# Ledger of designs, part 1: VHH binders against FAS-associated factor 2 (Faf2)

All scores and structures are predictions.

Target 1, 346 residues: FAS-associated factor 2 (Faf2), of Rattus norvegicus (Rat) (q5bk32)
Amino acid sequence: MLPFRFTYYTILDIFRFALRFIRPDPRSRVTDPVGDIVSFMHSFEEKYGRAHPVFYQGTYSQALSDAKRELRFLLVYLHGDDHQDSDEFCRNALCAPEVISLINSRMLFWACSTNKPEGYRVSQALRENTYPFLAMIMLKDRRMTVVGRLEGLIQPDDLINQLTFIMDANQTYLVSERLEREERNQTQVLRQQQDEAYLASLRADQEKERKKREERERKRRKEEEVQQQKLAEERRRQNLQEEKERKLECLPPEPSPDDPDSVKIIFKLPNDSRVERRFHFSQSLTVIHDFLFSLKESPEKFQIEANFPRRVLPCVPSEEWPNPPTLQEAGLSHTEVLFVQDLTDE
Unless a header shows other numbers, all headers, positions and changes below count from the first letter of the chain; antibody chains aren't numbered by Kabat.
F, E and O stand for the ipSAE by ESMFold2-Fast, ESMFold2 and OpenDDE, each averaged over both directions (binder to target, target to binder). V2 = 0.75 x the mean of E and O + 0.25 x the DockQ between their complexes.
[cut] stands for letters that were removed.
The coordinates of atoms that the task and the answers printed are left out; those that the model quotes come from them. Centres of patches stay.

## First folded at step 1 (VHH)

Design a01 (framework vhh_gocatamig_d2)
Fold by ESMFold2-Fast, scan of step 1:
Structure a01 (fold): chain B 346 residues (1-346), chain A 123 residues (1-123)
Amino acid sequence: as target 1 above (346 residues)
Amino acid sequence: EVQLVESGGGLVQPGGSLTLSCAASGFTFSDYALAWYRQAPGKKRELVAGISSGGSTVYMDSVKGRFTISRDNAKNSVYLQMNSLRAEDTAVYYCARDTEYVEIYSGYEFDYWGQGTLVTVSS
């Protein structure tokens, strides 16, 4: 009987109400918002077909963010599964070809059932009075703003007229924001170009300074090389002078003319001057070289020659004569004339 | 420039009543949902009541039946009538345009709150 069915359903409804009163509505906890949207899309297509506006594939928050970033209108549809007008609205208005075309071309479309946690949460935010429900949202006064609300059953022609009216009334705000963003972008580009020009100038100045430093260093190195050569020549000259003085100090004293072992040597120098000195027969020929070397008039490199027969005297240690002979061993007489040959050019 | 100015706060005894007012300017008032939030020292800010552009209302469970939110679009004002006040209702009350679904973008301020009005429920 009808009275018993009615009583049974009434008790079940009261039990459902009491259960909700005792426990929080399970729709109040959103754990899978993307899954809620995908699930709603599939159930919508099963019930109303595949010819519908393109559903935004993301959360409500993501849809708001994308609409703000792209400066587009966001159309929000909250589906009341149990409302008497939902089926008529979806079949006859929302899925009408001209409505689909308008929505797809001009706005982002986000939709969900209020029986899903994500849709229920959006319902709490938009606080709709009845179903079917549509809200148009856009960036206005620096905030995502509800600029239109359509509540209750509406026919396709009226829906198109209302959506177009809302968009036309508010399009100027989006245009103004686009112009402001373009101005900000142009200012940023100009600042970046200015910074790049500054850095390029700085790098050019650093490169010029590097080249100047390298050239300065090259000149300094050349000057040091010249200075080192001058110092080396001065040291060579000083060392030569010191060596001459040392050899002079180490020369054995001249023997007396009355000494039977004395040898008088007359040297003919390359400049045609003559010098004479006495030596002992027992002294090494190195003493003759040391004496000549100690003279200011002597060439830097020389050799000593004797006549009758003509021969070069081994007056310096060599590979052939590591120990030069004595004057006696060299066959020198009590009075000799020796010739100093300049070897500086050899 | 968007501006929200609260008034009506003060010291009341437990069981007393207060009416908070929020005067709005700088935007088309009728297009927006408005809400009252409160913050007690050392606690996070919480939603007390909200009202949609169409007049639908939402309340926190602990204030249902005691508080009533209303709006007057002609005066660009939203009101919170608070009855049967309790010590735990002590807080700074803020008027806000509902921002819970709007992302915070770095370098862009888009949350609009009033300065707040202090409500103290004490003897």
Scores: ipSAE 0.000, ipTM 0.106, lowest interface PAE 17.1, mean pLDDT 80

Design a02 (framework vhh_7yz9_2; at its last look DockQ between E and O 0.33; V2 from the best seeds 0.00; counts 0 for: pae O 5.7 > 2)
Fold by ESMFold2, look of step 2:
Structure a02 (fold): chain B 346 residues (1-346), chain A 123 residues (1-123)
Amino acid sequence: as target 1 above (346 residues)
Amino acid sequence: QWQLVESGGGLVQAGGSLRLSCTASGFIFSDYAMGWYRQTAGNEREWVAFITSGGSTTYADSVKGRFTISRDNAKNTVYLQMNSLKPEDTAVYYCAADYEVYTDSGEYIFDYWGQGTPVTVSS
């Protein structure tokens, strides 16, 4: 659309361009733009009365910003103090009740004299050809755009018709922008809601993964601990069996039944079995313990009791019996019954 | 209320680079065209670069090809990337803002000016 726009210069545009090199730069002279607007309002009321459209009390840029934000038309009036038609326009058109009603109900109205710095700078921006001058500005295609210009003296009925025509021709652009703003607002709310749901889902997934990782590590540590316990128990069992075999290998030989110093002992084990073995009277009671310890059936800890009289035999070195006695010294007879008491759990 | 704050000025050797920033507050930045101007002591302020609200750029002949103007509407900031600096570029640099109105016969007029940031290019 924009590449095919036709542009042309009028003779008046060329003259206005040339005059810009003579005119002072208005940017250096604008010190109180709101004061320029208020000054025009006061001058208007002194000359024409207080029945007039509501003047926007602010800078040109503020009026443009408010019109854009509120999606309203902005009517800009440039007053030519030196032009012969300015007084007639203000008295006859701007002060007409029907014009006042239209402007107050349908648009923002900004007005300034071109003799004031703020008015002069707007004149340079809008490039009016004659006075009275009106411009209609609105948001069109995402930028504020001059959509109508009225120049020269105009009667109140014609002014109403022309302003209404400009607004009607351009109202659809404002309606379209209102719809787009509502759609953007709804989309932004939806995106915010989706972002919140995504973050909540991400946090839930991360927590679930963390819990599963902790559970697997906890299981692995427990399995490793159980395995270490099993290895330790196997080593203990192997050590015990090796010691039993060593004791069996080191036992003195069983005396013959015909040996006069032979002692026949019947052992009653905790598992209800009985074991018989001959010993020599000169042997230490430790031989009895070593024999019983070498048996596969024996408890890991045990004590040996005699019944006639009832007593615990000192078969293992202890504090009371650092050197266990011989079978002779313990008073055993040629035939003896001894009881093996399991002490493993004690 | 309304403010333009320049930063990034300083001393640089000829042939060097400098990036000026201008951050706006108190108005809707995306509605404004932005520009950079510069001024040496005893001289009038001269235009350097201009960027529309839509991102179209224009440069003074003296800086074309060396300077780049850009804007970030999310940060309310306009930038001037200054490369291949010359001693003639020594000045106080001002950013400026103009409310953009589309018209077929008008000149842009800057409403707001920053305080300025000095740039010195040594030979």
Scores: ipSAE 0.115, ipTM 0.586, lowest interface PAE 4.9, mean pLDDT 82
Fold by ESMFold2-Fast, scan of step 1:
Structure a02 (fold): chain B 346 residues (1-346), chain A 123 residues (1-123)
Amino acid sequence: as target 1 above (346 residues)
Amino acid sequence: QWQLVESGGGLVQAGGSLRLSCTASGFIFSDYAMGWYRQTAGNEREWVAFITSGGSTTYADSVKGRFTISRDNAKNTVYLQMNSLKPEDTAVYYCAADYEVYTDSGEYIFDYWGQGTPVTVSS
């Protein structure tokens, strides 16, 4: 029965078409792009020999990146293994000594078979119409741009002429880009230098201000110290004067010259001046010290000395003499000469 | 001495949000286009989003409507706001800078790259 079999076959055909549509091309999944390139290189050398342009040893994306960075042309060759002109092109054109020399000297060369996932991916991007296929790519208007396409069989002399024409027509764009990169780099360097100079100036100014602040603080502290010393000295002089006045007020009155218990003492001061005063034999030697201390001419610290024999009189309470003796106990005569010795700065 | 430093990655629950930041130094940030890429173990880097020097934005279909890229030229920083995160968004995220954004062949080429920041989205 033909109608039954016809229906069966049409269903299978539809099923196979749908299955093919759902089933992606295995070449669409790139898992080892570098391996694809290496594998293609080995296959190429096995078939066409080792005299060929130097293959870029990396992925298509890496080749584009390096061409952009170096501002070089990138020549892309997509190898169609099954195309009848591929063998003739590779043997007679691509591997010709003059073609190899041109490619190696002027451009980066990336090549892969379209039967490999990486080559298939590039094929999808470049959308070639036939084989052999070459594309020239370079940086133009801020984009990696296809500036030339060579499709179909070409002889070596024509290949050289076409590649040279494409490069000559587009070299100006690469020169312009190099100049723009130099200008950008110079601007970045200048900005960096200006920033560093500014920061150095700021640091220098901060250091100057710190030193000025420290100097001002040192001067302030010195001025305060001098002022405090002046105040302390003035207070010391006032206290000394007050003490002299207090001692003068507490002195007992001089006994009469007619008093049989009176002692006349002549004091010889350090300035060679003489003062005299009468005292009672019953009075303490402290009265002698108080009198001398009350005098304007007395040193701040002194001792009273008697001669023949030379001896210091205990006129101030001390550990040896907590209660200074009376004039009588000290053995003073009715008329005495006593010497005041300056002990200031001892 | 150009540098790109990413931050803001971490662990987040599905449906959550993260904001990635990338701070640039050593070049005039305002002159450069900025982009975000991501990479999972065993896979190539996948483009996510980019923003031109003029502020125009473009997104990969996988993140369109969920992610937002923005920039602050005063801070030399580019941001990626990630909303409605999915386990499939788990990757190391890379910041990239380029004077150019596109190639005629459809390839994206960036001159400068950061060190990456990991993002893990748990179910």
Scores: ipSAE 0.012, ipTM 0.374, lowest interface PAE 8.6, mean pLDDT 83
Fold by OpenDDE, look of step 2:
Structure a02 (fold): chain B 346 residues (1-346), chain A 123 residues (1-123)
Amino acid sequence: as target 1 above (346 residues)
Amino acid sequence: QWQLVESGGGLVQAGGSLRLSCTASGFIFSDYAMGWYRQTAGNEREWVAFITSGGSTTYADSVKGRFTISRDNAKNTVYLQMNSLKPEDTAVYYCAADYEVYTDSGEYIFDYWGQGTPVTVSS
């Protein structure tokens, strides 16, 4: 019966191959890979029950990715729906408790029907000759690689033996890959730490420089402020002196002692010095103020006070006296003693 | 969402050159193998070239020595430099991405495809 089955399936395959030239196989278009897998799983459970290896819930590519990431074996099962040995294999071998235990414990398991687009796609890549078809895939030399193929009906014990053999034969490579990955990870972590340390150092240096700059700028500003204050004070003093000189230059000539319209004023200054000068009765009190102001020994701010009666003379224009009175109007006599009061500290 | 966008196709005379580009988005480009397929009018898609995440390249016999596949991970782009083009190279070229897997046939399986870019080589 073996030769007939082989011939039949070969002919069928040839026929299928020939048909591929006539009509594009609709299975060539993968539209819903996840749907294909889920559909197969349901069909499988319906036919063979729920006692089976854990099906990987994802596309073939996802299974490869996870197998690579986890450094695990990936067992791939391609189901031939029309093949006579498929049912027997699934019932007797794949769903055997010992096989289930082995697969679940040591490998990921991905399965799909070749009648589904996803399964068909995978079959085109793996190029199975007969069914049932199993392929073992693992990461080898940084590539996911088929490391074993099992084709045809197989008994549970033999399946276990062959799978175990494949895994054992490749265990050294898996260990090597794990070590390499660990080394790479360690190196990466180290580099990251170094980079972080460097950046931290750089930031610290930058902050230090910033602080130094700020301090220098602060010092500079303070110095500038001090200099400006000094200059301002000097300017103020110069201006004051110039103003005194101006007032002196603008003073009317001193009247003659023989002038009947002259007033002799004796000014008592805050420093107890006395200054005498004659003025004309017709002159404004501003003139006597200007005279006093022009004196080097006079305070910067002062008022002039008469004692008989005691009064402050309005010598400076004010809101009340926009035009200061004349000496005559102020009631001064031919000889007067006036007191200068220093208001500089007020 | 995964996206592959091909560009660079067009009309070229026999013996001429074209450079195809494929820009990828929506996945970690550096982790995937990239490949080029082509489909002629009425034919099945055939693989042209692929490059692994590590930079290893493989070419179909029909294009070996004429085509060069390369990738720029910084730009998420794979390139196909096509030199000495022949009328037989006329096809829609598709970019594809997938995880690396070596089969006995030495071919990669790709799950993700672009929209394709047409290349026409005139005699």
Scores: ipSAE 0.019, ipTM 0.491, lowest interface PAE 5.7, mean pLDDT 85
ESMFold2 (binder alone), look of step 2: mean pLDDT 79; pTM 0.783

Design a03 (framework vhh_3k1k_2)
Fold by ESMFold2-Fast, scan of step 1:
Structure a03 (fold): chain B 346 residues (1-346), chain A 124 residues (1-124)
Amino acid sequence: as target 1 above (346 residues)
Amino acid sequence: QVQLVESGGALVQPGGSLRLSCAASGFTFSDYSMRWYRQAPGKEREWVAGISSSGSYTSYEDSVKGRFTISRDDARNTVYLQMNSLKPEDTAVYYCAKEYTVEYYDSSGYFDYWGQGTQVTVSS
């Protein structure tokens, strides 16, 4: 070969490669993949009519995702607008009633023109050699896999036979995956039910323990209240006893029996006992009350009565007698009998 | 432990008939589609016929359509190829294979087994 011509064409190829790098194919920039598909569907219907397989209305990536999720075959049709056999294939094979029925019943159908950016992108992924082009894709070994390719003009009966044969050859993989997913779902549901039952049981046990603790605390508080009442009653009795002893210590001494101003008083208590004490005529009747109050045998609340004439003695300060009178002013004799009346139940 | 054993190959005259058999073992035969392939001396192996797992659908290479019939007997784990109106160009070693699937192409598909095959010669 001529060396100059060989060198020239080699340089030209390098230049064309560089030019392509600087100015990529405009179809390589996908900006509206859904719009590409919708546009293709409208163009298809305008040219071939409305009787066609149901087009998946989403991107190629979405179609793959849905086929994987649903464990269905995905049939991909790449439309070559400029290929001589495309019209014959679409009119006579793809849109044949029995082909439409098969595709609609058994698979998801995604289609786009290779002249659209989305279709061109898919073309680059599938690398078809000629048109018409169909690829069957399904989930195998955890990835979407091309399990069949149909390239070139095909008649409807042959198309049905080939699509069915590809599906039959690969159906077992989808069946196995469906069974595995069902087993995983059943296991998850059972685990969830067991977890719910466990939590319900735990809550019931916690509630039972809470009620037991509340019952114990309620009993403890009742016991504390009873204890506090007993202690309060004991303190009340002790305070009463101390007050009685204090009153006794503060009592003036008994006057001598030989003192002409002494009064001998005999007290008759409610318990039928008798107590005697001498007082001075100049002393207040409060001294008589203090003396009786100081006795262990005295009621907690009492009044003192004199006889002949019968009267209650004002031995405690009152509104009528803010300063109780003396024994002399009260008219007591040198020897008196006074009666103590219990008023505790009044 | 998939095993496929082809039999029935013979020397026949042009226009004659021959039935090939393929006995399968080591897998659940009724769950898989089956295919016949052939390879002539100095040529690449080519697909001849296929039958679905159900037996309801069959497919054939264009040059054998109307002359060859593929069938299966699931009770006997056997696939058959009935060959009628044989031509000298049908001379080849015939192989059976179960199910084909591929990651990217079907033309170089994965086949579980290729045996010794059975020789068919069509000559006077």
Scores: ipSAE 0.000, ipTM 0.114, lowest interface PAE 17.9, mean pLDDT 80

Design a04 (framework vhh_7b18_3)
Fold by ESMFold2-Fast, scan of step 1:
Structure a04 (fold): chain B 346 residues (1-346), chain A 123 residues (1-123)
Amino acid sequence: as target 1 above (346 residues)
Amino acid sequence: QVQLVETGGGLVQPGGSLRLSCAASGFTFSDYYMGWARQVPGKGLEWVSYISSSGSTEYQDSVKGRFTISRDNAKSTVYLQMNSLKPEDTAVYYCATDLEIVEYSGSYYFDYWGQGTQVTVSS
């Protein structure tokens, strides 16, 4: 029976080792990348103090996007918690005042522990060989490219020299991209300005054309109204003339001067002209109106007045006189002077 | 706020087809690689396919020839057309976004993950 060197600590270590192999590595699962960096930052400050390069407060993807947008270098630090050189590097190199100054002034700084899912994911992408690990990333040939890798323990002076060398060697790519972006922006702004000017000019031309069309339409309508008014006036005069001719044709013949029942009427027209005609006592006063209306010199609308007594003769049907009286019924004598009053504008 | 929302999962018979969709918001979709990964019960997370901003595609060997990834930048949507489905394809499928680093183009990582959509291939 040989003794086996099993101790309480050996059993506990075997148990912990077995759990490590059986339990899935939580670093392989993506959960909260922002929480991972915040957690790492707090752990870093607790262990190494608050004098450190300014940590980018966001995911690795966000850091890459901001570096690309701003055309800045991105420095990535992957912290190996279990590596023998990590503490020395952080205390003596990364947190050295001149290193902090360089990093803060010239680059974005993203850092995370490889024990966190976010840091582990970045580790899989960058495939570092040892710790401490730094990678310098920037936009090159339209892609975010690793332009430098620093692996293993490095002293602050050498770190400054290496970071500066990497940046100086690659600065021309960022300068070139800035010039290209400025050129593209200037071209786009110019095109937008030209398009806006073109559309403004087009709208101004359309507005001028619209105003010209409206002016022509207004002129045509005005000419049409004037022509329509002229035609209406000509038709009114024609109808008036036709009505006068119709009344003239329908007038009863004048009684003979020898007829004892004839009435001689002398009309005083508004133009001071005199006209006379004979009528029969049995004829309606409408015959007097028809005769006067048939004359060229008559107003369009008129009334006939008699004197002694002074009165307007009902020569046109009205509510008071639906059937105008005869000359006899109106009390006209064998010789009368009647006055024609112009009522055309009443 | 980056958000990825997967739809299109479901139950299908072996040999059947499904089309997964992922609606993305909160980032400039056209600038990013988009991919699909799946979690098979009892196994770890595995990537399935990705598509670059320019439309270049790559597939995991077990799905090559059966799955097709595509994108619609106007709709900020990535699709996974899955044909000739096998029981082995049963998994929760996740939409993810990835950034390519030119020096290490053979290394992939997924920055943001959606909530997933269940695909079950069963008789």
Scores: ipSAE 0.000, ipTM 0.188, lowest interface PAE 13.7, mean pLDDT 80

Design a05 (framework vhh_gocatamig_d2)
Fold by ESMFold2-Fast, scan of step 1:
Structure a05 (fold): chain B 346 residues (1-346), chain A 121 residues (1-121)
Amino acid sequence: as target 1 above (346 residues)
Amino acid sequence: EVQLVESGGGLVQPGGSLTLSCAASGFTFSDYALAWYRQAPGKKRELVAGISSGGSTVYMDSVKGRFTISRDNAKNSVYLQMNSLRAEDTAVYYCARGEYEVVTSGYFDYWGQGTLVTVSS
């Protein structure tokens, strides 16, 4: 029997130790960090009562972010459930009324058990040597920095003195950062005012230019419409003149006054002028229309009326008269007076 | 940490189109104005287009009707659709975050690395 020997128990312990290396520590996997803090708070209250510093209700990362944003100290408490001094520290120091008052007034307080995944993760980051453990963290040189560590059992008065000393020694960094943020904020407010004035001016200029473009387009469209109307009217007048000349050339010659089939017609125009022409009884009433239309003084649209009885003569093809009658069929005598009625606005 | 990463630049022929994208991270995207700037060799950096947190847009005169800026708050991205590209559009294009709700005058606190757009036949 040597003082050290391999026994069943020693081999089993080595086997259990080796098996532990194959299985990762379950505390290394953080799945519910907020739940870890809340469950720690409930366990703390059950054991030490409700008179304690206000626990930050969020993850360690969120606590760091809020401390940085607000430029406040962050006090981190890592609870060692199995350490001999943890109960004494929590009951007599951490939960002392003057300690609670100091912590609540001057810092954010984050706390968790190292037996919880979130607390274990923070323990790996802070690398504490013993319990109870407190770390003071703040923004320094653009980084969240541990500016104080308190390790081992400490009495309330000494705890207040140490926390106050750490804060006083580092307060100048937070004050400096607050002044820098205020200067940047004042500069940004001034720039925003200048930018708002510039944008208002830019929008006014853009709206003014838009209205000018719309007005130019409306004016251009109106001018184009007027020009098209003038061109259409000119073409209409030219076509009318060509039609008058064509009909004049196609008129049959006047019959002799001695022809027994000749009709002398006297036309009374709307301008009270008179025009006379001879026609043959066998000719269509369309010849009368063609003659009157060929005259420069005739209205653009007209009808021809006879008296006794008063009637409109069918001198142009129509649905009622597709083939206008002859002068004889229309009942005209050897001497007639016909009236030209202006229909241009009909 | 605030990051802006541009993509979509390249070689394109005159009259062609390109879409530039800017992926943003490290801030609440919907609260900020975003802008596209460009800088051609020998010229000053100029504002091409901007979009406010509320979606109001501004454009430089030479790109109005050709370029469109848009944002997708769900994807933390801002886009520049460039149509009818011209040789004078050749530049390095930068994405920038504005400190203000309204994009104006070039007061921007973070910039991307830039993406090169070359318009050449």
Scores: ipSAE 0.000, ipTM 0.095, lowest interface PAE 22.1, mean pLDDT 81

